# Ledger of designs, part 83: VH-VL binders against o27280

Target 1, 266 residues: o27280
Amino acid sequence: MDSMNVPEVLEIKRIVEESESVKTFIFSWDFRREVRPGQFVMVWDFRDEKPMSVSLIDPVRSEIGISIRRVGEFTDRVHGLSEGDLLGIRGPYGRGFELMGRDILLVGGGIGMAPLAALADEATARGMRVDALVAARTADELLFLDRLEAAGVNISTCTDDGSCGFKGFAHERLLTLEENHDMAAVCGPEPMMFQVMRILDERDVPAQLSLERYMKCAVGICGQCCLDDTGFRVCAEGPVFWSQELSRVREFGRYRRDPAGRRVPW

## First folded at step 23 (VH-VL)

Design ug12
Fold by OpenDDE, last read:
Order: C-alpha cells, then structure tokens, then sequence
Structure ug12 (fold): chain C 266 residues (1-266), chain A 119 residues (1-119), chain B 112 residues (1-112)
C-alpha cells in the first residue's frame, strides 16, 4: 500500500483490439489498492513511462484495463507487445470523476472515451441513467460502443465525416439534444471539451472534464503538468476538473505546454 | 461512530465576518458531498451551500451567494463556511450535513452552531 | 416562502394515524426528484426519517412511511406515540433554481 510509487511488474493478461489504433491491455489488479474512473496509472515499458487512463475496473475479476492509442514511439512499442508480456505499472494517481445525481451525460472523443467507459460502468452499477455522446473522426474510430450498449447506456454517435450518426462535432450534436442531466463528464480533444463545456455551462449542467497534459512524475513534484495562472497540477489536482475550476484556467481549450515548456496551440 | 461537529458560531455585528468549521469523524470524509443548512430561531430549515467531494464544485442559495464561501480540507476532515458581509437575517443555527450524491438527502447532521448577527 | 409547501401544524391522539403533505411543483417533485423527510425533536438537530420518497433508514420504525405522486409527497405516521411530537420537514431538489436543495416550511406535530 505504501509502495504505490514503485512500479509493479504485471503480466498482460489480455489484449482487446478496440480499433485500428487503440488497444486495451488487461492486467490483474489487487484492489486493496483502490482505483476510480478518471484516475490514471503510469505505464513503464522499461524504457519510458507514460500516463494512461484506466478504462476498465473489474473488482469481480480483479482486473483493470488500460486503453492506449498508438501515437508515438512509446505506444508503438507497447502495441507491439503480446499477451503474457510484462509492463510496469504504478499508481493510481490523480483525482477521478465524482458521480452526482441519477442522470449523467458522457461526452467523449476518440481515446477520451477510455476513462468515460469506466465511469459508465460505475454509473450504471449505481442505477444511474447514462447517456453517452461518442464522437470520432470516422465510424471505425468510435470506441467502446458494444461495451456501452451492453451496460445499458443510451448512445448517440457523431462523426466528422458522417459515416456514423450525426455528421459533425460533439458540441454540434450536443446542441441538438434538449434534455439536461444532473451532471456531465467530458473527455477528448481539448477543443471539443472546451466547446462542450461552454454549452453545458449555459445549460447550468454541472460538468467534469478530464485534461491531458505532459506528465513526468505523476506525484505533483516536477511541475511539468502545471496549468498556467492557477498552478493546478493535472497529476495531483486533476486530471478530472470541474467546469468551475476550469473556468479559471486561461489555457484550457487554447494551448498546452510541450515537454520543453513551450506553448503550443491545439 | 459517524458524527459531525460544528464550531465557530457566535455574536457578530452586521457587515462582519465569521468562519464556521465542521469536523467529521467515523467515515471517509473525502467520499462525500457536504452541505450547510441553517435554521433561524423559530423558523424552518434552509439550505445554504453544498460542496463536492474534491471541493471543485460548489453551490449556494441565492440568499448567501457572493457573501458565503464553502470549502473543505479533506486532509483534516473539516468542512468550512466563510461568511462575509453578514446580515441580521443570517442569524440562525448552522448545521453541517453529509449529502448523498445520488438521492440528494442529508443523512448525517451536526448539533449545529449558533450565529447571531446583531448590532 | 418555502419552495415546498407543508401544513404548519397537525395533531393526533396516541394510536391514531396522521398525514403530513408536501406540495411542490413541476420543477422539483414533479421533475422526478425524490422527496426526503426529516424529523426534528425539540432542541435537537434534524434527523433523516425517510429518503427516496419511501425508504426508511436503519432505526426508523415502520410506523413512518412516505409516498410521492405527481408534484406532491406525503408522510404518514401510524400508531402515533408521544415521542413523535416534533417538527417534520420535507426536502427535494429544484433544477430551475440553478440546482438547489429545497425544504418545506415544516410541520409541527402535536400529540394530544
């Protein structure tokens, strides 16, 4: 319990191919170490280490799942692994989602659906009504649809090219939905989240959003994931933030800082 | 034993400030939404404010919005209510209460602390 | 004044049945938000009596029951006892008030 910062070498039990670019790696997990949707772990392939959201939490099977999108050298190596191979995992870290009310809206884009899928499981288990707006560039990039459906989630899809569901972006689809919820959870491209948050705020729907920033230590020490002005550390005070908190974050939806600390636009 | 214990109440002049505290014990404080509810002498219950588990989300009754600030320190298992620009109508017993995040009821109440705003 | 409306007082003899009404609107009780009830004995803090319209927390006698229909709720007390003399409050949630927890004005129950 006191060794949460020491990577535990775990065997990949199963690999689920979610899409062409996304795989879910499943590990045995000792749930004496509690993990909540919205939290992340540091994944170590013995060369590099990256933060990854937990996409599956299964106390019955004593398993967790980590969904990883292939986007660079680290993820390329991880995607080359097979069942039975080893990875180092430490955590969980960060602030997870807080469920509120009986009706929840999930808005996810691309790999952003990973933590939301875990949240959906928890919400449905609590007896909540869950609506999910799942967005992607194309139909083949929509994630976790079968899983969400099986959980009883009411799914609405949107794609940039119109290959599935609403043709357009998530915030555009959201504008066409009139029903309000007790709360919303949002995760995906930051420009998407920014637009979605604006709409939800106008509707007085409490919203939580999961941010992505460059992380190094995951324990709030190095400061690489600090948000400008507020000093919020995404690894410590986040990655899940309430919209009320993000309203004070100037950079949100506008830019981020790269590993060198430079401002880069989205 | 699950309990909440309010403190910080007292006599204050109009326009003054007061900070209430609520010490929680017997449960995992950080796992619960919290609320303040007040009751003027001989009157009914009035919800004042709520705060999420992490403290990142807060709500206020219109009657106190802009004047009161709810906060929490989970490391100290303590809920706070900073009351500024106090008015005579703020005179009441202030209760801290544990708030259910699903049904929105309050299942644990403190004994209350009396706040009197008078010249 | 209160968002939810209760009778200011009710009375009954020991062993009798009394009912306390709680009337809301389409923006709270009528918006499918649950009604909860609290008992406040003289000089004490409120205690949760009924949650989720009709559920009793541990320790609450079967004599207490709650119901909800439309924009109204009701608390029923059967087999009235002297110890039941107290103030009773209904509580719900109102989305139209930017999401506020709302209480009834309270009902003073006197056991004759």
Amino acid sequence: as target 1 above (266 residues)
Amino acid sequence: EVQLLESGGGLVQPGGSLRLSCAASGFTFSDYFMSWVRQAPGKGLEWVSMISKSGGYTRYADSVKGRFTISRDNSKNTLYLQMNSLRAEDTAVYYCARLDDYYYFMDVWGQGTMVTVSS
Amino acid sequence: QSVLTQPPSVSGAPGQRVTISCTGSSSNIGDDYDVHWYQQLPGTAPKLLIYGNSNRPSGVPDRFSGSKSGTSASLAITGLQAEDEADYYCQSYDRSLRGSWVFGGGTKLTVL
Scores: ipSAE 0.942, ipTM 0.964, lowest interface PAE 0.4, mean pLDDT 96
Fold by ESMFold2, last read:
Structure ug12 (fold): chain C 266 residues (1-266), chain A 119 residues (1-119), chain B 112 residues (1-112)
Amino acid sequence: as target 1 above (266 residues)
Amino acid sequence: EVQLLESGGGLVQPGGSLRLSCAASGFTFSDYFMSWVRQAPGKGLEWVSMISKSGGYTRYADSVKGRFTISRDNSKNTLYLQMNSLRAEDTAVYYCARLDDYYYFMDVWGQGTMVTVSS
Amino acid sequence: QSVLTQPPSVSGAPGQRVTISCTGSSSNIGDDYDVHWYQQLPGTAPKLLIYGNSNRPSGVPDRFSGSKSGTSASLAITGLQAEDEADYYCQSYDRSLRGSWVFGGGTKLTVL
């Protein structure tokens, strides 16, 4: 038991409806198992197991929060659960974000704001100035705005349809900024992250980006989460990578692989 | 007790290569950024390179960029500096230093290892 | 040429106050980056003396103090003692050098 993580069955303590399609499930957590922003857990509903982002890390209340967007059969079943119901949790896994300096830019798209909300709490707690660009397709999909504001984060919003904030894509809003930051952290749809990374690299802002790939084992053995060109395993060497690491990866932003290993467009 | 111990210095001809190692003990090595700083005989301190906790982000002084490579092995608590295409002006004591990721100070230094580049 | 400028030497008698300056630019000290100070005794590695402009690590006597204003910083040593004879370096971060850690040229302190 000491040598291998197995799912721990935990009771859902509280459910927060973040949007029409996103819920945060809160569990009591023993912080002898350390968890870092950007790491993920495998959530088991006793039928299937899927990777999910940790969005709340609260050692004071001994709680973690896991934010889940309803996108298919597994997540539909989990969204149907109530407080007091059980889920299996394996983890945490992967490499989290590293902080540097005193001024950080967060760029999040959709559910990608989940790990960035956890990072914002850590950055604020250590005294960093935090700016966040929060992006979504439409206003009701903007996540964690009240929480970020309460933490003292400077928020900019953008929506594809213009229903809130800047009308357009995150990278288009970013082009109008001339702020200098010590680092940036980016999480969201991979096409968005690719465009944001290019701008940040041109501005010489150190950036970390969180990738998503198909996962099976979550501990780096099965090879299903590997990136072309480098052999990086998203579940082991990632999911968070520095932009310097990703500059050598042609796959990033251009295509993904299905569970059978076939190349498919984004 | 927090310690850094450099090794691998010595005499090398111009154009040659040398690899420095820095063994860390008494702290969680993977929790810290690391740096190399050098000091030519009778001269001041010059920052050489830094590396992030994971090893995924590195920076170099212009004087060494393209010739030196910083790396780390967190499983061995060891920092490395691969020095290629060495020049006489690279002659210095090379210090391994623990780099703070918030303030950017260097609070723990090794005693250094001497690199001499001479015909 | 050092990005941060320090006087090459300074001297004082025992018991006196000395000040060592560190002058930078708008891309380092003037861009709100902190200044740190190191003491290097003869034949030894540098030791962190002051960090974050004015903070003392544990074990550093309170007769050492630091300050920062504009593009400059200063290290003050009061009650000068023979053991203070050393080289002193300031250090900061420079945004314009693609994000570089930068040291001053060093100041040799002589106790008369």
Scores: ipSAE 0.827, ipTM 0.907, lowest interface PAE 0.8, mean pLDDT 89
Fold by OpenDDE, fold request of step 24:
Structure ug12 (fold): chain C 266 residues (1-266), chain A 119 residues (1-119), chain B 112 residues (1-112)
Amino acid sequence: as target 1 above (266 residues)
Amino acid sequence: EVQLLESGGGLVQPGGSLRLSCAASGFTFSDYFMSWVRQAPGKGLEWVSMISKSGGYTRYADSVKGRFTISRDNSKNTLYLQMNSLRAEDTAVYYCARLDDYYYFMDVWGQGTMVTVSS
Amino acid sequence: QSVLTQPPSVSGAPGQRVTISCTGSSSNIGDDYDVHWYQQLPGTAPKLLIYGNSNRPSGVPDRFSGSKSGTSASLAITGLQAEDEADYYCQSYDRSLRGSWVFGGGTKLTVL
């Protein structure tokens, strides 16, 4: 592969339908270019470009997977693609998760489970005990359950409507779990992450959280993904942050910047 | 070939400051957690601080919390320990050590640098 | 004063077997955190001797062995040699007080 800043035109090798709104696109990957769970790639459909987390890392098959939720025009187009079609991929970018200890807790909401699924694979391969709290609005939106189970992950589910597992939000379910872990990795809606981080901090569990912000260049030069006060660039210093870092980010869990740079409340 | 080399130690007065450095070579520095461990003269080993691969996560022993700051520059393969408000009890050989992120052992140690806090 | 407790000293004659104990609590060794051992020769930096309770790094002879049970660990040295004279430290992790890396007080091994 050439420069990481030049999109590589890759053929979609396989498509996995994870849910009604989420598909995982599998690509062949040259692992001379290292990729870590928590990092993201820029996906280019030759019209627009969007950052997407890597959800599968398989060095044995020389494949990576990108899970994409259908949420707008770009993702609608991508979801219309078939195996054998082409996409541009550049990256990976950003800071990924850092595994620590032997027991890890994953807390994911919706599409936030994408990078956590990749992390789960790495953690289990390393011999770690992995517990995963998987949250979604409804049962049919719970992602990667079979994959996680196959990897030996201990799964706990929660849904807003109670259609599967605990009825309620992830942080509410977390409060019912008494076990502490060596570290936690969190990814999902920011209000969820904010509440989860609060609980983990109270329990003195070191946590890493993956943030989502509007991202343009992915290389830390345009500043559109810059977090207030700290100057952290989500694409460069993140998207994975330690809770210690996020404690200094006033906007975390409260608001984000839209493409125009305006504050948008969660 | 894997090596850690501490520097920056010396004599300092109580209340003073000192900055230690640790130069890493022979391995990918950014792939490892790092730690500082100290040993007072004739005493045992005491963990001082740890830092994650990226530097985004740090921990300190209670004895140095609020006074010491661990940091790293992965582009320079260097670990740092900023020591402020130094006390006589901080007198020790300070070791830089590579920390395993799974088992939590330290498999690579520097030769240490001596810090003496005395009036 | 150390979180982990070791005997201050042990001694043995060449060829003998010696054992160094390391006693922790429910918040460290008893919390299923591994115990590691370090050897520190006089005037030198510590060297990793045993990791993960019973594993030997490359270059460490099989005369050295480690074990863990409950809240305690033990380092055994068989066929004691003169070059084994050193300080030995056990190390683990303690979850209490936000968690920290903890060492034993060290044991001075004298070869008679």
Scores: ipSAE 0.942, ipTM 0.964, lowest interface PAE 0.4, mean pLDDT 96

Design ug12
Fold by OpenDDE, last read:
Parts: C-alpha cells; sequence; structure tokens
Structure ug12 (fold): chain C 266 residues (1-266), chain A 119 residues (1-119), chain B 112 residues (1-112)
C-alpha cells in the first residue's frame, strides 16, 4: 500500500445491510498497515470525503469493514453503491481504544456501535468478558446484535420507545446495572455519552469515549475538529478520549462546531 | 533486550521538587501501560502511579495524589514522574515498571533511582 | 498498613518446602482480581515470579508455584535453595481504592 495519506481506490467486496439506514462496506485490506478499533478512515467517493469509523477488523480474511449511516448527500451516494463499485480509502487515523482489564463494558448508541463492534471483537479474542449496552431509538435501529452475540458478548438493549429491551436512554439503563467493570468504552450521541461518562466516573470505572466532530484534513493540520479549552484535535488526539481528558473539554456534551466554526447545540 | 532505566533521583529538601525519568528500550513503549512503584528504606513496595499507553489516563495512590504527576513521551520512549511538595515519607527507591493491561502485573522493572527527602 | 497481609518472615532448610501466604479482602483478591508474586533479591529490583495466580514467566523454575482461593493466595517453594533467600511480595488490584495496585507487606525468606 502507498502512503496512508494517499487514498487507495478499493473495490467494495460486499455490503452488509445492518439496518434500514446503516450499511457496512467490506474491503480487502493489507494488514501490513495496522488498524485499531476506534480509529477512522477517510472515505472518498471521488466527489467528497468523510471520516468513517472502522467497524470490522478481520486479519484472517484480510478485510475491514466501514459502517455508514445514511444521513446526507455524501452518504446517500455511498448507499447507492453496489458490490464491485469503487471507493477511495485513506488512513487509518486517530487514536484508537486502549483495552484495560478483563471485564469491559461497551455502551453504544446508534451508529456509535460501529467502532465498539470492532473493539468487541478484539476484546473477546483476548479472552475478555464483554458486556454491551446497545441503545437506539427503536428496535430496528439496533446495530450489530447478531455479530456481537456470535462473538460471545453479553448484550443488553435499550430503546427510546421500548420496542426492544429497556425502555429509556442508555444512561438510565446503566443506572440499573450493578455490575462493575474494569473499563468502559462509549460511543454514540454526545448527550448520551455525557450522561454515561458521569455515571461511570461516579463509579470509578475508567472510561474511553469516541467523539465525532466535523473533520476535514484528518491529520491535525486544519483545526476544524479542535475542541474548545484544550485544543484537542479529534483527528489527532482522538477520536477516542479518556474521560479524564474530556473532563477538561467544555464543549463536550454541550455543543459542537459546524464547518464554519460556529457553535451548534446538540 | 527489554530494559527500563530510571534517573533523576537525589537529595531534596522537604517541600522541594524532583522529576524522575525512565528510559525504555527493547520493546514498543507506546504499546504498554506504565507504572511507578516505590520502596522506602527497609520497607515494602508501594504503588505510586500508572499511566495509559497514550497518556490520556492516569491514576495515583492517595499518598501522592495532588503532588505527583505521571507523564510519558512515547516519541522518546520515556516515562516521567514529576514530584512536587516532597515530604520525608516520600524517601524511597523509585522503580519504573511495565504494566500488563490485562492481568495488572508488572513484568519489567528498572534498577530504581533513590530519592531522599531530608532537611 | 499494607492492603495485603503477608507474614514478615519465613525460613526453611535447603530442600524443604516453604509457603508464603497473602491475605486480602473482598475488595481485591476476593473481587476476583489475580494475585501476582515478585521476588526481590538483596540489593536488586523486584522480579516477576508468578502472574495470574499460578503462571510462571519464562525462566522461573517449576519449584515455584502459586495458588489462590477466596480472599487469599499462597506462594509455594519446593526444593528450597540458598539462592531463594529474598523478599517476596504479593500484588493484586483493589477497586475500592479507586482502582489501586496493592502490594503485600513482603516476606523475608531465610534459607537456613
Amino acid sequence: as target 1 above (266 residues)
Amino acid sequence: EVQLLESGGGLVQPGGSLRLSCAASGFTFSDYFMSWVRQAPGKGLEWVSMISKSGGYTRYADSVKGRFTISRDNSKNTLYLQMNSLRAEDTAVYYCARLDDYYYFMDVWGQGTMVTVSS
Amino acid sequence: QSVLTQPPSVSGAPGQRVTISCTGSSSNIGDDYDVHWYQQLPGTAPKLLIYGNSNRPSGVPDRFSGSKSGTSASLAITGLQAEDEADYYCQSYDRSLRGSWVFGGGTKLTVL
């Protein structure tokens, strides 16, 4: 493979329909270029480029998976692609998750389960006990349940409408769980992550959280993904942050910056 | 050869500061959690602090919390311990140790560096 | 004031079997955290002797063995040799102390 900063044009090997709005695109990958759960790649459809988390890392099959939620023009185009079509992929970028201990808790909301699914695979491969709290608005939006179950993950589900599992939000479900874990990994809507982090901090559970921000260069140069107060760049110092780091980030759970740099509330 | 080498120890007055360094070699430093463990003269081992691979997560023993700061520079394969507001009870040999992230044992130790806090 | 309790000293003659106990509580050993053992020869840094309750790192003779039960652990040394004279420390993890690595007070082993 060429430099990690040069997009490699890859063929979509297969597409997994995770839900009505989420597809996982599978690519052949040369694992001489290491990729870790929590890292992201820049996906280029030859018109635009967007950061996407790696949701599958399979060294045996020499494949990676990128799960993409249909949310805008770019993702609309990508979702229109078929197996055999081409995409440009560059990366991986960013700081991934650091596994710690023997028992871990994954808390994911919606597409936030993408990087956590990859982490779950790594954790279970190491012999770790993995509990996963999978949250979504409705049952049909719950992601990767079969995959997680197959990996030996203990799954708890949470839906806003109660269509599956606990009725309510992830942090509410978490409050009902008594078990302690060695660490937690969290990814999903930032308001969810904020609440979950607070609970985990109170319980003295080390936590890592994956943030999402507008990102352009992915290499820490443009500053578009900088976090207030700290100057942390989501693409360089993140997207995975420890809760201790995020405790210093004023905007976390409160607002984000749009492409123009303006504050946008969650 | 996997090796840790501490430095920076010495004599310091109470209330003083000292910064310890630990140079790592023979392994990928950034792939490991690290810890400081100290041993007062004629006493047992006491865990002091730990730091994650990236440095984003740290923990401290209550005895040093607020006074000591653990940090690392992965580009230099070096672990640090900034010790402020030193007390007589901080007198000890300070060991740098590689920490296993699964079992929580320490499999590689440096030779230690002596810190003496005395007026 | 060590979180884990060890006897201050044990002794044995060459060829004998000695055991060193390590007693914890429900918040560390009893909380299913593994116990590890370290050997510290006089004037040297500690060396990992046993990890994960009963596993020996490469280079550690099989005459060293570890076990764990309930809130306690034990290090056994068979065929005691003069070179085994050292301080031995057990180590575990305690969640109740905001997640701290905890050591025993150490045991001085004298080979008679």
Scores: ipSAE 0.942, ipTM 0.964, lowest interface PAE 0.4, mean pLDDT 96
Fold by ESMFold2, fold request of step 24:
Structure ug12 (fold): chain C 266 residues (1-266), chain A 119 residues (1-119), chain B 112 residues (1-112)
Amino acid sequence: as target 1 above (266 residues)
Amino acid sequence: EVQLLESGGGLVQPGGSLRLSCAASGFTFSDYFMSWVRQAPGKGLEWVSMISKSGGYTRYADSVKGRFTISRDNSKNTLYLQMNSLRAEDTAVYYCARLDDYYYFMDVWGQGTMVTVSS
Amino acid sequence: QSVLTQPPSVSGAPGQRVTISCTGSSSNIGDDYDVHWYQQLPGTAPKLLIYGNSNRPSGVPDRFSGSKSGTSASLAITGLQAEDEADYYCQSYDRSLRGSWVFGGGTKLTVL
């Protein structure tokens, strides 16, 4: 068994307040364990363990950043921590994004921008033109705008309430955007990703989407992260899938699974 | 030494099937997109198909779409082309090529394997 | 016909300069997609000669050069040598309805 299946206890080096509800926790990281945009880590607070996306990958400074939205008891406890406090990290796990061509479109909803911010850094570093559609409910929840701008990313925004940019959903804004990208990467609420995927498929834009499912082992042994129609394990064969792979999956965009494996509506 | 080696070519009747293999060595196979390109006798090069690093994205030329299937097994460093419903027009040397995912050039080619479709 | 158009043949004497054209359209070369060039010696597989319009892979002599303008590209060979006798193909990407890798029809170079 790989030694990265045992959490390494790491000190929180610094905390970035991304919004009222989102913090980025930065750790020193030994890049002998390579990390790719779209992979995830399991974060252990010594009581519970949850999967979290990597939002910053900086081999030069030997740093990794993990962005966490406060949504429940575990994330409330983690948000209460300070610099110098400890968390367990195991990973990385899963399949990251593949880059293709010279022009990439990123479509991120809420915290879904976290892995896409890491991808934007990689795409920019290899000379790609990067356009990002950043979506949220309201302007104060648009994530990573300054970081994306500093990286040279061309940003479009949309908010449900119209407080910044286009008023409406990400897929509605996408219909008004230019159509000729070499690929797209999509991460956010699964209903949003389904609608965005349909538009990108109609435009024949190769797309990769990052899925969230319940996870326990993170290495594909327990089966808790499986998709119905393919046997794909999100933690092993995903969390990033090409849209061509997802076209065979009936559950995508229609329902999710609780910790007991039951189908529940979005 | 970076190398690609095709196999599986031969004589087959129209409507038949054939499976080509391409063994890769000297590089990290899973880090590269791959492609098939064919060349009919005395003719030019024609792109046939491509596949992404994971195998999750594929593209086909119109002339073969629905009849040919590209696939890869990264654990075996092997690229495949399953050719069904073969036609006389599919007669060609089939080359395996390493496809650059940024510039879209093909920098490593195999020696090719000949497929002849004839009664 | 091929999506990219090349002359069927060109010729030159040793030491001379020859140029091979590659003409595309607004959906490939004209949509800022790069042009790559391949040399195919008789009975052998193609070999990458020029990529990204003008870059030479390691081992390709500097007497081979490439350029791109508008919807067209050009391969120039100076100091022509007998071993340059081969077929030459240009290649690009076409972002039309379904996107595809496209080759020119090929140019046979004869050294006189």
Scores: ipSAE 0.819, ipTM 0.902, lowest interface PAE 0.8, mean pLDDT 89
Fold by ESMFold2, fold request of step 24:
Structure ug12 (fold): chain C 266 residues (1-266), chain A 119 residues (1-119), chain B 112 residues (1-112)
Amino acid sequence: as target 1 above (266 residues)
Amino acid sequence: EVQLLESGGGLVQPGGSLRLSCAASGFTFSDYFMSWVRQAPGKGLEWVSMISKSGGYTRYADSVKGRFTISRDNSKNTLYLQMNSLRAEDTAVYYCARLDDYYYFMDVWGQGTMVTVSS
Amino acid sequence: QSVLTQPPSVSGAPGQRVTISCTGSSSNIGDDYDVHWYQQLPGTAPKLLIYGNSNRPSGVPDRFSGSKSGTSASLAITGLQAEDEADYYCQSYDRSLRGSWVFGGGTKLTVL
């Protein structure tokens, strides 16, 4: 039965510690409600409700996984839960990634790898060659490496401090990589995504980018919740956008507006 | 039955505009890339344009770029082709086609709609 | 000019085998992109005949077969029948054209 936008209360089946700050919570899921990589869910801990990335979509085992980074009071409480505890889940919401061709590049920064890990599973299952550039500040913050390797993904890493792989930013590493992908999918900090998009545009690689901003307005019916600051409604037209869509948005990656409406650097 | 039905063809003057529609039925329209392909009388097939599932990614053949715009309305299961600044060379049967996003074949075709550009 | 090259015509008698070639380049067929084939009967829309180089959709007789090698592909028709008289097109994807779908110029098959 379709959801009426009330959370479905689900039991935590398993918890995977992805890093010191990131856990994946796995639930049984009725796939009559389709879930696609790049969509998000609202997670309710019976006090607060926050949007979270779907990182595992497994219709064969009837499971989804939701990856949550510990960043505040809500996520601290959720990280304190155990297998068997309950959470409310609404969704999925938003536009997911679309696949095209046979050869995809994934570029993920930090928790942005969560939706890309789900996409990698779908891409490899349909026979695509998958390259992933996994970025983080430090080696211990690189996410999903073992899972990606087990799926046959060709992994390149970069860390700001050089503790694993290339020392530097994702876009700098990208300049040294193969140029001939059919498409790319990008998720991470918006400055990273802008620089990566610039390179992909120069290479004529079709790209989709997920705006991983916290969504405060996803508490009602889907399609009505959006962030007004970007000119796009993230819950209606996103969170995943094609680079063609974002290149027509003058503000993406170039500036934001302060409270007085003035342009400021990102 | 999986079906694509084009409409909106006709006679138009050079420099004119025309909008083609393609109604889809029997499949989940929003799960597929779509394409327009044309065929001038007595000639071969020419790819015109494609559009992604969301409508957010489009490509055009050089011969129509800047003059034609592909779009879709997933709530109406309808594909569109807006054709502006039409020229005699645009005279063709225009086919709507379902485009596979992995193999890049076109497995479902409409019957086509004729566009004639002449005075 | 067509990115993929096909002979303009080919002919055969009923029961014979005919082949139709499709020659591309390193930016399409030679870059590991698949070749697909379409049959267009007179006055009708094209119909997918072969996809992914050699796969037949449901309803396509097994006397139609496809193959690919290097920068070239072939469509073979055995046991030629009068109803096979049609135009045949190969199609692929070309990365050098910033992601373009490309057709061959077409081959008219005449059954004698």
Scores: ipSAE 0.813, ipTM 0.900, lowest interface PAE 0.8, mean pLDDT 88

